# Ledger of designs, part 6: VH-VL binders against q55578

Target 1, 249 residues: q55578
Amino acid sequence: MAERIQKLLSQWGIASRRHAEEMILAGRVSVNGKVANLGDKADPQQDFLSVDGKQIKADNRPRDIYLLVNKPRDVLSTCDDPRGRKTVLDLLPQDLQRGKGLHPVGRLDRNSTGALLLTNDGELTLRLTHPRYHLPKTYDVWLEGNPSDEDLEKWRSGMMLDGKKTLPATLEVISENKDQIHLLVTLTEGRNRQIRRLAEELGLTVLKLHRRTIGPLQLHTRGKVLGSGQFRFLSPAEIRLLKKQVNLR

## First folded at step 16 (VH-VL)

Design c5
Fold by OpenDDE, look of step 20:
Structure c5 (fold): chain C 249 residues (1-249), chain A 121 residues (1-121), chain B 107 residues (1-107)
Amino acid sequence: as target 1 above (249 residues)
Amino acid sequence: EVQLVESGGGLVQPGGSLRLSCAASGFTFSSYSVHWVRQAPGKGLEWLGVIWASGTTDYGNEFYSRFTISRDNAKNSLYLQMNSLRAEDTAVYYCARGYPGYRYIHAFDIWGQGTMVTVSS
Amino acid sequence: EIVLTQSPATLSLSPGERATLSCRASQSVSKYIHWYQQKPGQAPRLLIKDASNRATGIPARFSGSGSGTDFTLTISSLEPEDFAVYYCQQRSNFPYTFGGGTKVEIK
């Protein structure tokens, strides 16, 4: 099957999709001896890809890697930042930062913390980010003040955002005091900064946002704490569960 | 009738493990948070942990490393896996339902009758 | 964690008398205190939610009051079935904690 060259290069651990595009534009990539253009596709089984004159073989594809990261604040959920800001890849050892094709699945905004999946499995990434698969994600949400039950119900039942009503959410109160409320919010959709935007719509301020879970993945498991900035490999069982949820396997 | 029924208690040696169960009936189990609370003989109540409707868990500070709470919504069952048991873990263990609604889910409106766990040599 | 101190430890009264039970928090918990009743050999029963709201099915003789750090459970006129241990519990801060309990016994 023919795929976009930048996708292939990314899957093969040569470069991020973005960087691969830059390489293509720079004339560094060729297919069957011809300089590739942006938008070109190649079949890894039929075509010969070369970077900087060196042939790239599909057989050299890195093994599939699945990491769970506890993203800290002020770290970006991207492979590369033009401004030179710290990214989630910087949290990894050098051998994992380069040449493996690791990328974040989905995004947490800069000020949010918690569970983020990194993988070089492009197929899984595609499935997990596809709108048809509503992988539930649970967040700790600290809000300033005490929202009314009415507002919580509005949030739970769905609110208008960008002209479209949000899907119903699960809201549970963990604790409450005079200054703030701690909620567990479970979403089955991943709209841009959804929790923060919904809070804003209700006139509420999010003090902290921390993602606990991604589908079957939990940041903290039985007696094991994944500290801020730390990462771990997913277990085979976790990988199976994750793939099952998106009808892979 | 809304009810919770604990089971699995018994005598265990120090360092041993035990798994308690709580069977729920009479309500939509999956929609509620459910908690474990224990009571040592002649002592007060101690909150151990919770599994939320969302399926995530939280524990008292002393219990996170040794205790694990889980649930099976299909079976309307709550579980407490206890490892590395100590003499001080001897108690009646209760499962309790969080009160329905946003603000009162930390009030426990339904309790089981408890199951006794004795940790002794 | 928030520590809840209940007093007195034991309260000896006769049927028909008024019972006043205290729960003091180590820090402010606003109004987020619950009260439970536990009879011998039984599981606890929820009495009061958030300081002053009676739970479903709880008789009117039970009432709660207080805010901040000091809370009170009042039984206006004790019935024979009211002799039990009473616990307060806070939900202001995680983890949740209980008081040590007050035993209301027959004089």
Scores: ipSAE 0.804, ipTM 0.919, lowest interface PAE 0.7, mean pLDDT 93
Fold by OpenDDE, look of step 19:
Structure c5 (fold): chain C 249 residues (1-249), chain A 121 residues (1-121), chain B 107 residues (1-107)
Amino acid sequence: as target 1 above (249 residues)
Amino acid sequence: EVQLVESGGGLVQPGGSLRLSCAASGFTFSSYSVHWVRQAPGKGLEWLGVIWASGTTDYGNEFYSRFTISRDNAKNSLYLQMNSLRAEDTAVYYCARGYPGYRYIHAFDIWGQGTMVTVSS
Amino acid sequence: EIVLTQSPATLSLSPGERATLSCRASQSVSKYIHWYQQKPGQAPRLLIKDASNRATGIPARFSGSGSGTDFTLTISSLEPEDFAVYYCQQRSNFPYTFGGGTKVEIK
């Protein structure tokens, strides 16, 4: 299948999509011996791509890498930010920031924290971001005030958002005091700012939002804490479980 | 009959490891949070941690590094893996069920009989 | 963490008498206190939820009251089976914590 050249170059760890576009504009990229233009597509199975006169192949792509990051606040879930703001890639060593094709799988809001998967496995990324393979995600949610059981039940059973009812969610109350409530919320869908928007719909304010799980992945496991801004490699077992859940094995 | 039954207690040396089990029956185990609470001889109750219905875990501050809670819903079983055991870990260890409902899941309505763990050289 | 202090440590009474047990929190916990009963050689039993709600199967002679930092468990008329240790527990803040317990013993 033919894909945008900048996407292929990014997947192959040659450059970010943004930088790849710059390279294309600079005339550094060719397909089948012809200088590529911005917007061109290539089929990695049929076409020969070259950068600076050197042929590149899908077989030469970097080894598959799977990272779990504890995203801190005020860090963006993107590979590149035009405004130069800090991204999740900036949390990685320099050798992983470039040349590996790492990108976030899904996203967390700027002001949200917690588990975020980074990988250069395009196939897995495609599966994990496809609606049919939505993994359950569990969040710590701190809300101002104390919602009624009725409101919690509304949230649990589903609420209208953007003209469509949300899927049922799992809600557990971890703690509750005069000023706030701490919920454990598990979602099986990923609408834009879903938790914050649902809270707002109920007249509640989210004070803090932290994602602790992505499917079989847990931010903190086996007595080990992954601190804010830190990352780790997924274990082979975790990778297998993740792939199994999206029918890649 | 709703019940929890702990097992796996015994004598262990300091620095050793031990894995406790809790078998649940009489209710839908997977729908409940389950907690571990211990009691040193002649002392009060101490909350150790919880595994939520969602499968995630939380611990007391002093236990996170040494203790691990897990569950097997298919076997209706709760586990407590204890590492780097110390003399002060000597206690009866209880598993307890969180009360059903939104607000009372941190009230413990069902308890096991407890299993004794002794850490001594 | 929130510290719960129970008083008195020991309460000596006779059957038929009124028992009043105190639980004080190091900071406000609103109404989010539970009470448990533990008899010798047995596991604890849930008595009261959120300061004043009796658990299922608990006799009417047991009642709870209080808010903020000061809570009370009352046994209106002690029965022989009520002589035990009683614990309070807070759910206001994570992690959960227990009081040190009050032993109700026969005079």
Scores: ipSAE 0.807, ipTM 0.915, lowest interface PAE 0.7, mean pLDDT 93
Fold by ESMFold2, look of step 16:
Structure c5 (fold): chain C 249 residues (1-249), chain A 121 residues (1-121), chain B 107 residues (1-107)
Amino acid sequence: as target 1 above (249 residues)
Amino acid sequence: EVQLVESGGGLVQPGGSLRLSCAASGFTFSSYSVHWVRQAPGKGLEWLGVIWASGTTDYGNEFYSRFTISRDNAKNSLYLQMNSLRAEDTAVYYCARGYPGYRYIHAFDIWGQGTMVTVSS
Amino acid sequence: EIVLTQSPATLSLSPGERATLSCRASQSVSKYIHWYQQKPGQAPRLLIKDASNRATGIPARFSGSGSGTDFTLTISSLEPEDFAVYYCQQRSNFPYTFGGGTKVEIK
């Protein structure tokens, strides 16, 4: 079926969606011999789609790939960085870095670590990141400070952020001492830097932030630990469970 | 009546496996952290691990590789899968509920009666 | 991990006497110590949380105190049902650990 050209270029591993838009604006993309515009759609089975004069062939679409990465600090959650900084794709073997259409599902801040899903399944990405589906994510949060029970209850029940109250969160105090507290925080939304900003509103300093789980995906499965900077393929069961959670077949 | 009841204990040979169950009743099981604690005969208490209300787990150092904690909230049940059992795993195994709320969840306010696991011969 | 050392190992007393049980941590745990009672043939019972806060239904004769590394459980006047083993547990550092126990027995 017909899809926006930037999506097709991303699915075929040619460029990120953002960079594909830049290519379209530069006149590098044609559909049926005519230069394409932003917003144009094409169907590789019905249309002749080309980039820089080279046809994008329908039978060369990369196979679906689903990876879980344990992102280390100082690695960007993007498929392409115009400044050339290290990205999550740089953690992969070279044969997965290019031509497969892989992109992160959602993001982690540069200074955060932990679970990040990479895939070339654009429809799953759209569903998993859409605020309507409320996919739960659990974080280890190490904080400097000594929050009151009242402070933690405000966080749990919801706080104003950018003029809109946050959704309820699950909090669990793992341990605490005079100077620090270790929380598990489960969110069902992914607002910009939410954990860090809410901690700041409560006068707490985030020392370390690690995403432990994304929905059913865990860094530790069947007694096996996925180490920092490492990746693994999702099992068929994990893929089915993710799709079920967002009503995707 | 708030209650936890362990089951599945018994005699097992070294190197064997055993799955313990803990049935919960009288409270909203899904909103609590639940822990496993064991006690060898004539010895003290040893914390094994937890499954948090959020559904993730944490373990004591030695137990991570051989033991797996899981829960089924629909059945109000907690499980402990034990593999590669050794003589030193002989103990009474308790499930224990973390205190209500979110701050004292490692204070165990409700305990089961325990189930005996014997690893010998 | 934090080691909790309980002393004495055994405390032999008569009903009506005052019992004082010690728990010492290998490093500071602030106030984050819990106390449990275990009677023969029974599961443990939570007595005190966070050094001094009695759990629901615990008689006033039980009290806890301390901070840092040194903690005390006091039973002001022993009742017959108080002859049991008592454990401390820390929650300051993961993983949680228990002390070795103090047995309070009849003289």
Scores: ipSAE 0.766, ipTM 0.889, lowest interface PAE 1.2, mean pLDDT 89

Design c5
Fold by ESMFold2, look of step 20:
Structure c5 (fold): chain C 249 residues (1-249), chain A 121 residues (1-121), chain B 107 residues (1-107)
Amino acid sequence: as target 1 above (249 residues)
Amino acid sequence: EVQLVESGGGLVQPGGSLRLSCAASGFTFSSYSVHWVRQAPGKGLEWLGVIWASGTTDYGNEFYSRFTISRDNAKNSLYLQMNSLRAEDTAVYYCARGYPGYRYIHAFDIWGQGTMVTVSS
Amino acid sequence: EIVLTQSPATLSLSPGERATLSCRASQSVSKYIHWYQQKPGQAPRLLIKDASNRATGIPARFSGSGSGTDFTLTISSLEPEDFAVYYCQQRSNFPYTFGGGTKVEIK
């Protein structure tokens, strides 16, 4: 079907949507022999779409790719960083870094580690990040402080953040000693810096934050560990479960 | 009554596999962490691993590569899949419930009766 | 991992005597020690949680104390059913570990 041209260029791995918009504005994209404008739509099955004089053929769309990455600290969850800092794409083999349309699904803060999904499936990305779908995500949270049972119950049941009460969470205590506690926290929402801000509200300091799982996706499966900075392809079963979670099959 | 019941133990040759089950009743199984603990004949207790209420798992270092814990909350059941079994895996295997709430965590207040696994050629 | 050393390995006493069982951790575990009783052919039974708190249904003759690295289980006056093996368990650091046990046997 007909789609906005910047979306098509992203799906074909030519450019990010933002860069594709700049290419359109620069007159580098044409549809059926006419220079395209921002907002125009095309169908590669029916239209002659070209970029810099080269046709975008319907059968050259990259295959769907789904990767799980164990993001290390100080690596950005972005496709491109204007300051040249290391991004999650830099963790991949060269043939996956470009031309495949891969982008992160959601984000992890620079100082956080753990599970991050990379894909070129834009519709799945949109649904997984949409607030209406409550994909559970489980985190290891190492905290300095000694919270009371009442503090933890407050966190579990919901706390005010930016004027809106957080959704209920699952909290399980893995270990505690002296002035530190290790929590396993499961959230069904992705509000800005939620774990760090709620810990701060309770007078606790986040020492480390690691995302262990994203829905059915786990860093450790069937006796295997996906090490820091490593990646793997999702299994067909994982892809099906993930799509089922967001009504996309 | 609150109860855990293990099953699936038996005689297995070295290198073999065995799947143990633990059936829970009398409590909201999905809300608890549940653990596997074993005891070799004449020896002490050894913690093997846990499956959390969230469904993720953690293991003792020696068991991660060979043992897999899973749960089926619809069936109120916990499972231990054991692969590449060795003679030193011969033990009684218990499932145990973690203490509820945030106080006294992982005090195992409910234990099953245990199921015997014997690994012998 | 944290090693728990229980002593003595065997404690031979008569009914009515006071039993004192020791559990020493290789590192501080604060108060995060649980105690269990195990009779022959039975599963363990939770006795004491977080060093000093008796579990539901445990008689008052059982008490626990200690913090840091040194912990004690005391049975003030042994009854015939108390002759069993006793284990300590720490919940401070992952993985959760048990001591080697103290067997309390009839003299």
Scores: ipSAE 0.749, ipTM 0.888, lowest interface PAE 1.2, mean pLDDT 89

## First folded at step 17 (VH-VL)

Design e1
Fold by ESMFold2, look of step 18:
Structure e1 (fold): chain C 249 residues (1-249), chain A 121 residues (1-121), chain B 107 residues (1-107)
Amino acid sequence: as target 1 above (249 residues)
Amino acid sequence: EVQLVESGGGLVQPGGSLRLSCAASGFTFSSYAVHWVRQAPGKGLEWLGVIWASGTTDYGNEFYSRFTISRDNAKNSLYLQMNSLRAEDTAVYYCARGYPGYRYIHAFDIWGQGTMVTVSS
Amino acid sequence: EIVLTQSPATLSLSPGERATLSCRASQSVSKYIHWYQQKPGQAPRLLIKDASNRATGIPARFSGSGSGTDFTLTISSLEPEDFAVYYCQQRSNFPYTFGGGTKVEIK
């Protein structure tokens, strides 16, 4: 099917969508012998699409790749950082860092850790991040403070954030000490800094935030531990479960 | 009537495996954290682990490598897969429901009757 | 992990007497101790949540107190059905742990 050219260039691992737009504006992309404009569409199976004179052939699309990363602190959840800061792609072997079209599915804050999915499957990414599908994500949240039952109920039922009420969350208290509480929080949305901002609204300080799971994806399974900064490929079963969750086949 | 019923216990040789089941009835199983606790003959209680409402698990340190907790909410069932069993694993195994809500979920207000696992050469 | 030490190991008393059972934690658990009763051949039964809060259906003769490292379960006047083993459990730190138990037996 015909797609926007910047999307195709990203899918073929040529450039990020942002960089692809820059390439189009610079006149480096042609469709059927004509210089392309931003917003133009092409179908690599039917059109002659080229970048800097090199044809983008339909059968040269990188194979589908699905990776789970345990993101450490101070690593960005982006494909590319204009300021040169470390990104999740820098955690991968060099042959996966470029040319494969890998991008994060959703994001984790710079100072958060844990599960992050990387893939070049753009349709899956669009579906998994779309609010319609409500993919659950579970976090370990260590907080300084002693929230009341009323405070936790407000969090569970929904609180106003940027003028819109948050979706209901599942909370489970793992442990409590004199001045600290360890919560397991399950969200079905991924609003900007949601856990940190809601905790602050309740007068609590986030000491540590770790995403334990993304839907069926777990950092630790029997016989396998995915340590900080490590990655693994998803199993075929995990891929099927994710696709089923969002009605893909 | 709120109930938990364990099954699947029995005699097994060292190195063997067993799968225990816990059938829940009379409450909304999917909304609760559910735990496994064991008791060796003549000994006290030992917490093994939990599966949270979200489906993620946590274990006592000794059990992470050999035991796996899972749940099937459609069948209202909790499972404990035990591998590489040793004589020291001989015990009555209980499933236990965490108290309602989210703060007392490690207070076990409903217990099953237990199932005996014997690991002997 | 937090060690809970229960004392005495055995408490021999008659019906009508007051029982005082101790649970001491290896580090502060604030108020986050639960108490259970276990009769022979039966599963444990929750008595007390978070040091002092009686569980649903537990008679008023059972009470709990304490904070920090030192906790007490009191049975104000023993009934025949109260002769059992009692366990404390902490929920302050992961992993959760139980005490070794106090057996309350008939004299």
Scores: ipSAE 0.749, ipTM 0.887, lowest interface PAE 1.3, mean pLDDT 89
Fold by OpenDDE, look of step 18:
Structure e1 (fold): chain C 249 residues (1-249), chain A 121 residues (1-121), chain B 107 residues (1-107)
Amino acid sequence: as target 1 above (249 residues)
Amino acid sequence: EVQLVESGGGLVQPGGSLRLSCAASGFTFSSYAVHWVRQAPGKGLEWLGVIWASGTTDYGNEFYSRFTISRDNAKNSLYLQMNSLRAEDTAVYYCARGYPGYRYIHAFDIWGQGTMVTVSS
Amino acid sequence: EIVLTQSPATLSLSPGERATLSCRASQSVSKYIHWYQQKPGQAPRLLIKDASNRATGIPARFSGSGSGTDFTLTISSLEPEDFAVYYCQQRSNFPYTFGGGTKVEIK
């Protein structure tokens, strides 16, 4: 089937989608001998794609790669940052940083830490980020002070955010002292900075936010401990479980 | 009646493995965090770990590497997989339910009768 | 982790006497201490939650007090069935921890 040219170039490890778009705009990309335009699509099975006059083939597409990363603080969940800030790709070896088409599935904000999936499987990425599939994600949330039971219940039942009520969430209290409360929060949706925004709505301050699970993926499992900034390959079983949850074979 | 019943205890050699079970009844098991606590003969209580209602787990620092807690909500069952067992792991092992309520889930209101694990050569 | 120290290790008293048990935390745990009773051959039983709240079914002769680092379990008048080991437990910080226990024995 026909796909956006920038997507194909990204999947084939030629360039990030953003850079691919720049290449297209620069007239560097052609389809069947004709200079491609931004927004054009091509079928890798039917069309001949060329970059700088050299043909690129689908056969050169990198193998599917699935990585679990423990994103540290001050690292961005993006493939490229115009400001030159450290990204999650910088946590990987050089051979994985470029040419493989790896990208983060969803995102954690700069100040949040924990589980983040990196893959070059575009189909899986699309499914996992689509609102149709509610993959549960569990977070450690440290809040300043001690929220009332009423406020916690509001959070559990759903709160208005951007004109739409959030889905019900599970909240468990791990520990509590005079200075802070440690919650275990499970969400089935991934709205932008949802936990921090909801906390703010309740007049609470998030001191620390750490994602420990993404669906069947757990950051720390028996025999698999990922420290901050570390990554590992997903097991075949983990990949199967992820795909199953989003109705992929 | 709300109750927890441990099983699976017994004699095991050092370095061996053992899996304990805890059967829950009389309450909605899936809605509760459940804990493992052990007690060596003539000694005090020691918290081992917890599996939350969300399904994630946490452990005491000294147990994370050897012990694994899991649950099967369909079977109303809690499990404790113990590996690389040592003589000092000899103890009665209890499963315990967190107290109902948002702020008291770390008070253990229901306990099993315990199952004895003996690690000896 | 937070260390809870209970004292005395053993308390010898007669029925009808007042028992005072201490639990001291290595750092402030606010009010987040629970007390348990354990009789020989039995599982522990929850007595007090969050320093001063009696659990369901617990007799009025049991009371808890304290805040910060020092906590007390009081049995106003010991009944024969009260001779047991008592443990404190904190939920202020993770991981949870128990005290070493106080044995209340008959004099």
Scores: ipSAE 0.817, ipTM 0.926, lowest interface PAE 0.6, mean pLDDT 93

